# Ledger of designs, part 53: VHH binders against Regulator of G protein signaling rgs-3 (rgs-3)

Target 1, 363 residues: Regulator of G protein signaling rgs-3 (rgs-3), of Caenorhabditis elegans (q18312)
Amino acid sequence: MWRSYKAETPELADETQEVDLNLHDSSESDHEGRQSRSASITSSTSAPASNDVTLQVPITNSSATSPTPSTGSMYFIAGMFDGKEKVNREQPPMPTTDGVEYPRAASWAAGNCANVLNDDKGKQLFRVFLFQSLAEENLAFLEAMEKLKKMKISDEKVAYAKEILETYQGSINLSSSSMKSLRNAVASETLDMEEFAPAIKEVRRLLENDQFPRFRRSELYLEYLEELLPRSYAEKWAQSFEGLLGNHVGRHHFRIFLRSIHAEENLRFWEAVVEFRSSRHKANAMNNLGKVILSTYLAEGTTNEVFLPFGVRQVIERRIQDNQIDITLFDEAIKHVEQVLRNDPYVRFLQSSQYIDLLSKLK
Short names: E, the ipSAE of ESMFold2; O, the ipSAE of OpenDDE; V2, 0.75 times the mean of E and O plus 0.25 times the DockQ between their complexes.

## First folded at step 19 (VHH; framework vhh_5c3l_4)

Design m4 (from l3 with Y115P; at its last look DockQ between E and O 0.31; V2 from the best seeds 0.62)
Fold by OpenDDE, look of step 19:
Order: sequence, then C-alpha cells, then structure tokens
Structure m4 (fold): chain B 363 residues (1-363), chain A 126 residues (1-126)
Amino acid sequence: as target 1 above (363 residues)
Amino acid sequence: QVQLQESGGGLVQPGGSLRLSCAASGFTFSDYYMSWVRQAPGKGLEVVSDISGSGGSTEYVDSVKGRFTISRDNAKNTLYLQMNSLKPEDTAVYYCARVKVHEFSSGYRLDWFDPRGPGTQVTVSS
C-alpha cells in the first residue's frame, strides 16, 4: 500500500492583489500641427592667442608632526558572526538521516521554503545547499533577525542590531531601499522592528524564489532522499510501474536509464501531462500547457517527438483548436506512452545495473 | 477492492443547497487525496475540488469558489461536498475520485483518478 504522502500543500494565501490594470486607454488624439520654420545661416569669425603664465607655487614642506592618536584598542568583541572570514568558512555539517523517514524529507520539497526551514534536519540540509551556493548569509541573516526580535533588553538589542548590520551589509544582496531602512533602524536609539521588515521580506523572497527552487532540484537533496529510501520501496517498483514513476528517486534512476537508451522523451511527455493534469483548477494554465505539450512533444519533427497511434494526435489537435481542453485531453496519448514504457524500457530497467546497484545500496 | 459511492444528489432550485457524500472503502482513506469531479451534459470532465489526506489542503475550480466546500471525515471514510448558492451551470453528474499523486522536485502533483465512483446526479432547475 503506497501511502500517498500527506503533502499538505500549504494554502497559498491567494493575496490576489488585484493589480487593477486600469489600462486607461487614454486615446488622446492630439493632432497638433506642422510648423515648418526654416531658420538661417550665419557665419563669423575670429581670433586670439594668449599667455602662458607658469605660476610656480612653492610647495613648502612644513613637516607638521601630527601627534599619533593613541589607538584606543577597541577590543571589538569578535562576536559569533565572523562574517568577514568568507575564505575559511567550514562547510556546515550534513544532517544525519537518523530519525528522519523518507516521507518527512520528501515533504521538504513540497509547498514553500517554510517547509524546509521549519524542520531542523531540512533547515540544516538547506544550509549546506546555501553554503555550496554561496548564499548562506541569507539564512543566517533571517536567523539573526529572529534572534533580534526575541531580545528584550534595549541596550543589548541595539548592540546586536549594530553587529548584524556590520556583519551582513556587505554580504547580503539588498535593494538600496531595504538597506537604507536597515541602516536607519540600527541608527535609531529606539529600534523599530518594522524598519527591518523590508530587508527581511527581500531576503525571504530571494530564498523562496531562487534558492529554494534550486534546492528542491539539487543533487544534494536527491542524494539525501535516496539515502532515506527504504529498500522495500525500490523492490515494489518491480511490481508497480506507477510506483516507480510516482517516486522522485525512482523516476530519477529511470530517467538515467531512459537517456542511455534514447527514450527520455517519453518520460518528459509523461511529466508534462502530469503537470497539465495538476493544473486542473486553472483553466488558463491548462490551456497554455496543453498547447505547449502539443508543440513540444506531438508536433512532427520536434526533438522530443513522441510517437502516437494514428488519429490520437489529430484528436488532441482538434480539441485544442476547438477549445475543448479538459483534464482528459491527453488520456489516450499518455496511455499509449505508458504502455510503450511498460513493455520494453521498464522491463529492461529492472534488469539494468542502474536498478540493481540502487537496490544493493539501499538498506 | 477500492470502492467509492456517491450520494446526496438531487433536484434543487437555483440558490439552493446540497450536500454530497462519498463513502470510501478498500483502502486507507486518510492516505489519499480525494477529488470531486463533475461532468455536465455535452461537456468535458471538470475537477471541482481537491482535498489532501489530512484535509489540511483544499483547492477549488474558480466557478465554485466561495460556494462549495470540500471536507472529509477520515474516521468515517467519507468525503463531503457542501454546495451552496447552486446555479443551473452546476447541473452535472458529480463523481468522487481517489487521486493519484506523484513526487516531483517542485512538490507533489495531482494526477488522474483511480478509481472514481458511479456518480450522483445534481440538477439545478427552476
């Protein structure tokens, strides 16, 4: 019984910011006129030359022995944020797989960046990824902000805010506006936490929109999942083709095999159809994806051309043309492709070193 | 064997309400995404709503947002669809379906149904 993983997709709060695209069609027609004016020529002239005055101002070398200001050794308490030594930063330790089940780790890729950040092991794995991506400062900054928020003592809080600014002002990529707000917040004797909000929001957005998507598709994450994969899952793939395709690690290994036999286009098509079906609540997204699938995989002469029975493609083309796009659009096509994959590539995969070596690696 | 059986369909006036139920058996109900799907006369299959195994995540087609509510009772192995403010356009056969889910690097993807019930007729007419 394949437990469908409880991917609680977090409710994307549809902050439908109604971008009131009031396209004010200001059609203002203003006609205004032609005027031609011609104006003219003129010419002239001259001249003159003059003089060279070499003012030799004598640089009097008055050697004023400026008193050596006593360098008061401000023992900068090299606080915990040694942000300056970028060069010798030790890689964060990899989280152990101890106490982590496959479903837990698989859930880190689901939803938004909060899913990985709210898990201690997930957050640590993400930290390793960020380190490898030279973006670890973003997470460290957010953690520092959370610490700052929890501080109650005003003087210590102000000191820590200054330390944060000093540590991260050169390492995090903030907009000029967010950086200005951060500097103003730290310069104020009364730390207003709202002045940190622009910087926090911007760093969160960077993690969410860039780093987290990269993490989810990273080899680091895949390897961690593979280490957690129960051998029994992989053994079940020998009995369930659907189980193989439905599992991220399984599908990855099958993809590698399909590449070796030049049959990957079938899996790409399958993935595209799954994405199409997953867009079931978004008519415009389904329509667009349907057209993209047609042009990418079903058009003659494409690099990813999938071979379908005669008439199957024509039915799809007609339905798209007639705007009869629903979740069933590719049902016959995907059944055919799945049969193709089941009849040969899947059987060969189960006998391949790719699958056997995976089974031998798994506990 | 996996079984799904819809109930609660019927004839209702515009603006009326219905509550559909789907009894599930033959599988661990709480482990699966469930869907309500409908097919209007002469139209294709439309997914009305999806719900996660825990019930913590729900999605709706835009035409039913604010009017329909999907829910589940995992202790009773029952899926529900509360339909309020019904419109003539909601006239369809409504199916309860177990959803196939795939793991992707970008998250889980909801795929096709396996299986769906025989359906229940909902007719909204004056």
Scores: ipSAE 0.758, ipTM 0.952, lowest interface PAE 0.6, mean pLDDT 86
Fold by ESMFold2, look of step 19:
Structure m4 (fold): chain B 363 residues (1-363), chain A 126 residues (1-126)
Amino acid sequence: as target 1 above (363 residues)
Amino acid sequence: QVQLQESGGGLVQPGGSLRLSCAASGFTFSDYYMSWVRQAPGKGLEVVSDISGSGGSTEYVDSVKGRFTISRDNAKNTLYLQMNSLKPEDTAVYYCARVKVHEFSSGYRLDWFDPRGPGTQVTVSS
């Protein structure tokens, strides 16, 4: 599924990044600047030397300095390392927001992980996420392999390949087969990069398939986006319900408000229907999502049940039973749910401390 | 006022080609994803293809991959669909539509609007 025909290249992702962030529904008239240029960049991301480290995890160091009795609440780091000195984990610095516009940062979630990795601020934020997830070594391994690939055959290249194996074989999560291929590739000393390919491919798939989706959903990324959100974007939500729902930060705050009045199910339904419609080129996925939406949100007696006008649910049920699922399946249902949300909770949200306090923080 | 007008349909034999056009006005064309949507007789709506505002990102339904090419000319505010190797199952009314894009935690999601033009008929028959 994640291997669909969506953009997978940095060049394509850059074009998508610039354009996708300016799209609004037909109810909005937004005439701010246009960008339609394509860019072709090979890009290894240049990062200046790290000079601003924000430490969110305590720095620990192996030592046997002083005994102190403990009853299960303390754990001395020195005892964990069996007398061998280990490199302490230091959190990478958070990227600053200087020079980063909201549309640029929002685009990091688009497509595949190349989008975030080809942006110097985005890559740094992703590295912080990976560190917090105890998985920074996966990106570091891929960076080391890219450096190795660019080296000319030499004693230095052989030594670096051995250093990579020693550094990462205990920390990266490879299958036994891929780890064996990596060890054999290093032992060959001819350093044919094709022999490294199984390990590189497996680590890249883990990054893409597992860690990038988690980054996109992370509180870390959401907080970075919120810091960048212009006040003018949030102010326009007062005239555009669709603008509120379509913005990741706005929807987060609206969800918190809806949860406080036990009306979040309507928003969850809206999100599910948008996922359904977005799967429009993957017929099996779209059909499955349609069935899941019916059973989750429209079945009687579920905790997620949304209530619809008479007859609307029955039409949806019949179409699904007849295997006649198209992109319009939920059109009448979602129109009703949007009206329910717009007529009362949305108006109350605009008057709530959730929205007012957010506005006061934004630039 | 958003306006979309499709043209270029007609009757062709299997294996033939057509090029559809959609003239757009009333909005900043280059800011929006656009789609071609079709409805075959007695069938539901199918999104055939999407294209990003810059034209750099495209998607297609599996049944037309390799045969159809979506494109746009932002200087002329025009969307195109080049249809080659046409088959009888491509017979439909084809509509041009503007796409709504949402920022989700898992990336962008393409929503859709109802077709905004009258559509253009494509008939593939011997």
Scores: ipSAE 0.683, ipTM 0.899, lowest interface PAE 1.2, mean pLDDT 79
ESMFold2 (binder alone), look of step 19: mean pLDDT 84; pTM 0.851

Design m5 (from l3 with S105A; at its last look DockQ between E and O 0.48; V2 from the best seeds 0.00; counts 0 for: pae E 2.5 > 2)
Fold by OpenDDE, look of step 19:
Structure m5 (fold): chain B 363 residues (1-363), chain A 126 residues (1-126)
Amino acid sequence: as target 1 above (363 residues)
Amino acid sequence: QVQLQESGGGLVQPGGSLRLSCAASGFTFSDYYMSWVRQAPGKGLEVVSDISGSGGSTEYVDSVKGRFTISRDNAKNTLYLQMNSLKPEDTAVYYCARVKVHEFASGYRLDWFDYRGPGTQVTVSS
């Protein structure tokens, strides 16, 4: 049962209903004149004279005999990063885009490493990335462990476990503890699969915390997404600025354009505000991100300074100071920045070679 | 036209329960993240909970974890918030909102709301 992971790509609904926040300023005028009593409290208290106790710390000249540095043999663990140029490494084939829709490929970057690994095309693209990153052994090891787990014949299973150890013991970065457990498991007459668990866990953690994050931001992944991007998506960007910013490929091209006109700080600010709003369930994260945004983009003289109308920055500063941080903190600021981007850079982008060349490339 | 309409608010005693509903129309309900948002008197806007279009992913503000449950029925175009063990601090106007989502290299990001209902009052008082 292929659960069609319909990528929950929200439909770009066109109609921005302006929520007219009619803050009815009920200015009830109540006048009450309470009197300004001026209490004059004078108190005089005398600052006592702090005595200068000059503690003469005696400089005892203890001639510490310099112990002869024992030439501890720095065993240059030089050998483990023998980047043995795997001279004859054949790059794994790129997955074709056949039968892959854009939402499917976009979903590979969502969530955790399992999303890309559970998709045949995603896994293959990730394999290519791992190969380029000299980390393909990590995935190959996990696949070998999955194969080992499915084996039923004891003698063949033991033989394959030995082959796995021989193949990966020098190529996978495991802790000494996990490697010892792996060796013990293979040396045992009875393969206990639990003894492989530490190694599997470490390799999974490496993929999840290092390789997968790098994959998601890689040019390889972006190029694959761009190849899958329907021309109609890009054409809609001419009508929807929000659609352009909401799309990873669209933002990438817009960023390149903004960089060319020295206006990228506005997009960086927008991205930071989106990240701030996305942290909505974590008060501490919102507070920290709010302060970082203020210091990075709204402080005077910063390299990424975004220009805001008078008073907008002061309101943000005051709210941060008063610990009145909520999802609305940057609403006025981001509206202004979006307007700035819409009025000039966006219009110019749509007329730029960057956008036109993209449209010509897309099917 | 996109419409959101909350219901199920009211007065409840501390420790009581309420179930909010939000009827959605004018869009493909299953394709959008939905939020429950609340605003207490004199306080800012707080996002209480988010749910993905499929309902497979849910998030909660820490103050309601273990007490509130967001759910959806896509066949009925309805969002729900089951609120248990209600506290006086849960007193607020509760809004149903459709969430803007952006694609990032690090995954989807939940942004602001493009539509929000008129809200329903929840009052927790002795």
Scores: ipSAE 0.781, ipTM 0.961, lowest interface PAE 0.5, mean pLDDT 86
Fold by ESMFold2, look of step 19:
Structure m5 (fold): chain B 363 residues (1-363), chain A 126 residues (1-126)
Amino acid sequence: as target 1 above (363 residues)
Amino acid sequence: QVQLQESGGGLVQPGGSLRLSCAASGFTFSDYYMSWVRQAPGKGLEVVSDISGSGGSTEYVDSVKGRFTISRDNAKNTLYLQMNSLKPEDTAVYYCARVKVHEFASGYRLDWFDYRGPGTQVTVSS
């Protein structure tokens, strides 16, 4: 198998390839990444892959509207509800880019949400994302729990624990048992942090499995990355197709251009194959992704159909049917797709307003 | 010019150990993820383990987890694979490979190796 599909690539080495990874890779088991899982507490294997730069829509949980105490920064002003007016809220400030280089900000998406939460600028950006998604209370709850944990037992700690319950009991979506444990912990006034652990764990899982993957795909994060992107990085794309495809911001702008000429399917296929190769340590996941790629991109008549030279699809189909799936499954197809993208759309992209306008606004 | 050269393979009995090395030159070694990849007789390519440029992140295929350890010495431009408790199914040609990496909205994705060495034979038999 390896020998049948492997091509040696003596000219593929590129010492100027884009900036290497600086921290953790994405280890969430959804279609967005399949790296080391020992650092991640949770995973989302059923989520669809998406590189859409559109801002994420707010997610509403099933919690009923609850009274919220006036706490200054947490104060909610409720207007008269008529189905078309949202509560007036003050967005948290956007973090500045001062002192942030592109590799640092790119690293926030790697691994699990601890990476973004342990960076002061990253955490603030994630907070803005959560605010826009009507989910800021999840992070605020965890922050309140961290503050509570650090307080010495006192009347102030008891009062703060009661405030947390009053503030969040109607807005965070906990199981009945975790909510009961939370209420019992507050009522006990000994404030045993072990009784808070079930609630903390559930909210962490929500952030990790739902909010963090959406943040990584969000237009908010992409725009922040673009603000940090040096013009020199983007100028190098004129000399390196691989540099363009290997950069999240570059690929985003290339996708917009491809969409404008109705030719995005080749890039989507390319991204799917990279995801397939990223599942290389998980044979079952790799097999499933291979089948999904075949049905999504290589089946005749779909809107995502990629056109391949005679016989290439048939070899892939036969290998999948015969359970002969390994990391080389799409090598011939991806070589063709890269050539197609490189030979025409890439050259046209470099001449397009999409690329030129981007260069003009980069610093 | 990128050069990768594996060494340390050989014949070993089941339960034995081997340590593979890969000498790298012609590129800034610490900038790249590296992988050990193997091909058993009559089988396809299997990515055994990966390691980040800093060495801080590692991954393993399940069949070797707990038995194999990937490491690197960036000062010596050398990648290692410590293989313990070897089994007959570990018999393969083992390749040192440099990994191509791309940024994505969901973090980083490993694409495919862009260079590999000639390989070193590991044979585990009684």
Scores: ipSAE 0.445, ipTM 0.804, lowest interface PAE 2.5, mean pLDDT 77
ESMFold2 (binder alone), look of step 19: mean pLDDT 85; pTM 0.861

Design m6 (from l2 with Y108W Y115P; at its last look DockQ between E and O 0.49; V2 from the best seeds 0.00; counts 0 for: pae E 3.9 > 2)
Fold by OpenDDE, look of step 19:
Structure m6 (fold): chain B 363 residues (1-363), chain A 126 residues (1-126)
Amino acid sequence: as target 1 above (363 residues)
Amino acid sequence: QVQLQESGGGLVQPGGSLRLSCAASGFTFSDYYMSWVRQAPGKGLEVVSDISGSGGSTEYVDSVKGRFTISRDNAKNTLYLQMNSLKPEDTAVYYCAKVKVHEFSSGWRLDWFDPRGPGTQVTVSS
């Protein structure tokens, strides 16, 4: 039963808020003028000089002939990862975009590594990434383990387990404990599948905690998403600033543009605030992120300083100081930054070659 | 226009139960994450729970884990919060919120919009 993971496509909220710009023309005039004052204050003082103490501590040259520690040649068994065998590996084929909609591909990054692995196209794209990262053996090992688990014939299963060990023992980075367990499992005439569990768990952890995060931020994944991006999505960005920022491809192109005009700090701040709000179930994480945002983007003289109204920054500082950190901490700040982005950079982006070229590329 | 209307709040004794409901309109309810948010007297806003559009994913603040259950009926455009083993600390106005999702390279990130519904008062008192 293929549970159709309906990719929860966030509906681009067509919030046509008709901002009724009732430009009330309130003209009022008033004048007043005053004045002056001067004050001067002066003063003075002085004080003093003191002393030089040159303590000449004598560097006694004790020539202790420290015995030459015998360089035990740690033969780094440069494991025969014969880098040459990897050079002759054929790159896995790129998955076609046929039958893949943008929301499906976007969902591969939404959760954990299982989201990409449980999708045939996603898994293939991830395989290409792993190949480029010299880590394809990790996925291949997991697939071999899944095949082994499904085998019913004992003799064939034992033979295949031996083949797996021979194939992957030199190519997967397992702990000594997991490798020992794997070897014991294969050496047993009665394959206990539980003895493979440590190795499987370790490889899954490597994929989840290292390779999958890298995949999600990879150019390979971004390019695949861009190829799938409907032109209508990009066209809607001209009407929805939120739609632009909420989309990974859109935000990427907007970032490139913002860099060109030296305004990327505003987007970085926006991203940090979104991350802060996303941590809303973890009080300690929110507290830490709030402090990091303050120090990174709101402190005077920072490289990523965003300009906020004076009162807005002070309120944030006070709330952090008073440990009054909640999801609303940056609401006024982010509104201001979004307004800054909307008024100029966004308008310019929509007229830029960056956006126009993207639109021309999209189907 | 997006409309959210909370109901089911009331006065309950410690250890009691309530079921909150939120009627949603003006958007495709099934396509959005939804949140329950609460505000206790003199405290800030706390996100209590989130649920995905399909209802397949849920998250809770630690203080309500094992006691509260978020659910949804997409056919009825209704969000629910079953609250069991209520404590005085759960006293708050509870709001339903539509959640927007942003695509990040580190994973999808949840954000939310104002305005919220008018809220429903939950009071846990002896």
Scores: ipSAE 0.745, ipTM 0.932, lowest interface PAE 0.6, mean pLDDT 86
Fold by ESMFold2, look of step 19:
Structure m6 (fold): chain B 363 residues (1-363), chain A 126 residues (1-126)
Amino acid sequence: as target 1 above (363 residues)
Amino acid sequence: QVQLQESGGGLVQPGGSLRLSCAASGFTFSDYYMSWVRQAPGKGLEVVSDISGSGGSTEYVDSVKGRFTISRDNAKNTLYLQMNSLKPEDTAVYYCAKVKVHEFSSGWRLDWFDPRGPGTQVTVSS
């Protein structure tokens, strides 16, 4: 419930204090030609999607290069709408915003996909997202499994299990072993729900690892949040840069502004460090992500390069070489990047039509 | 003014137990995730465990999972760490930290959590 989530998501802007030091202007002449470049990240797994648009799930795995050009009609991949099967579908109804306050809706993106699935409004919004992504069968399958689980053993339960297999075996993208387990479970006289667990677990992992991160970044979710966003929350961004960056809607509008001045790279780095810090309890994952961040954002000549003072990058490199990676690895870098964003783009954003028009439409 | 005061450290033999406490004041304690953070000799800061404002969600670094239990008493504004089956590698200064999380992620920034006291020394040696 939204009241429980309110206790778990304290107000971000009200508790942050700026350091007392006047931050030095970070416009140094050491790398003038590289500071203005921004580019999409193609090889990093740590960066959030830069456009916050709904992405379709491809048939190819996430590590695949763009599909090769295909000729003929032999290929159908997930996420393509130019085909015969999906063009005639009707979208499920959007959930209303009635009775939903911003903190409840914001909590749907926190943690893992259980948060959105355990809220009736959040689940419906996620269903609309999955429909638009040509992946709604995954949620529908899980719902069918929950209905099956609640049924008492009966001829009706057996018939429903067979209906589920017939309905979903051609549309759900399961591994061969999970599909075999599903078929065997349907054939069982006991309909033991533990026999369905491999398929259920694989579909939940697909939702968690691919579709939920896309939902969190989707324009569908952002527009729902924006409709709920109180004007008073957005007004506080003028007094708190940290409040702007910490708010999903605020960060989205700031990103759009940064793109308009070709200056998004510092925000992308900031987001990558947030993901690095989420690895705080897994030393191997944190080590690997630290190396990816260095090579993607901090190495000279990369398309996503952010400018850092010379000593800051060298300390990061030495710590990685010495296997001294902890949660503080990028703290000096992120402090610099935040200062760069705060000193100029943030001030300009607050004067921009992007921010002013948003305020005018909020309640 | 945010204040955090750690206590309960000491010298203990391997396999022993300690219970750390952190008295908090100057903020609405129940609104914030809290963490135990430690610094072993010659190492950086390690986030040992986190607990949500309600106490309903906890996380642990792998090396202490199953041995340490984080808890909080929101009526007393106190954070606890029960440390069982202590090992020499648990030797560190332990700090209590107030943590502010991003609205849509579990990401952490150091300017969002502040060890505020001297910490409490835990030494595990035979």
Scores: ipSAE 0.284, ipTM 0.707, lowest interface PAE 3.9, mean pLDDT 75
ESMFold2 (binder alone), look of step 19: mean pLDDT 84; pTM 0.852

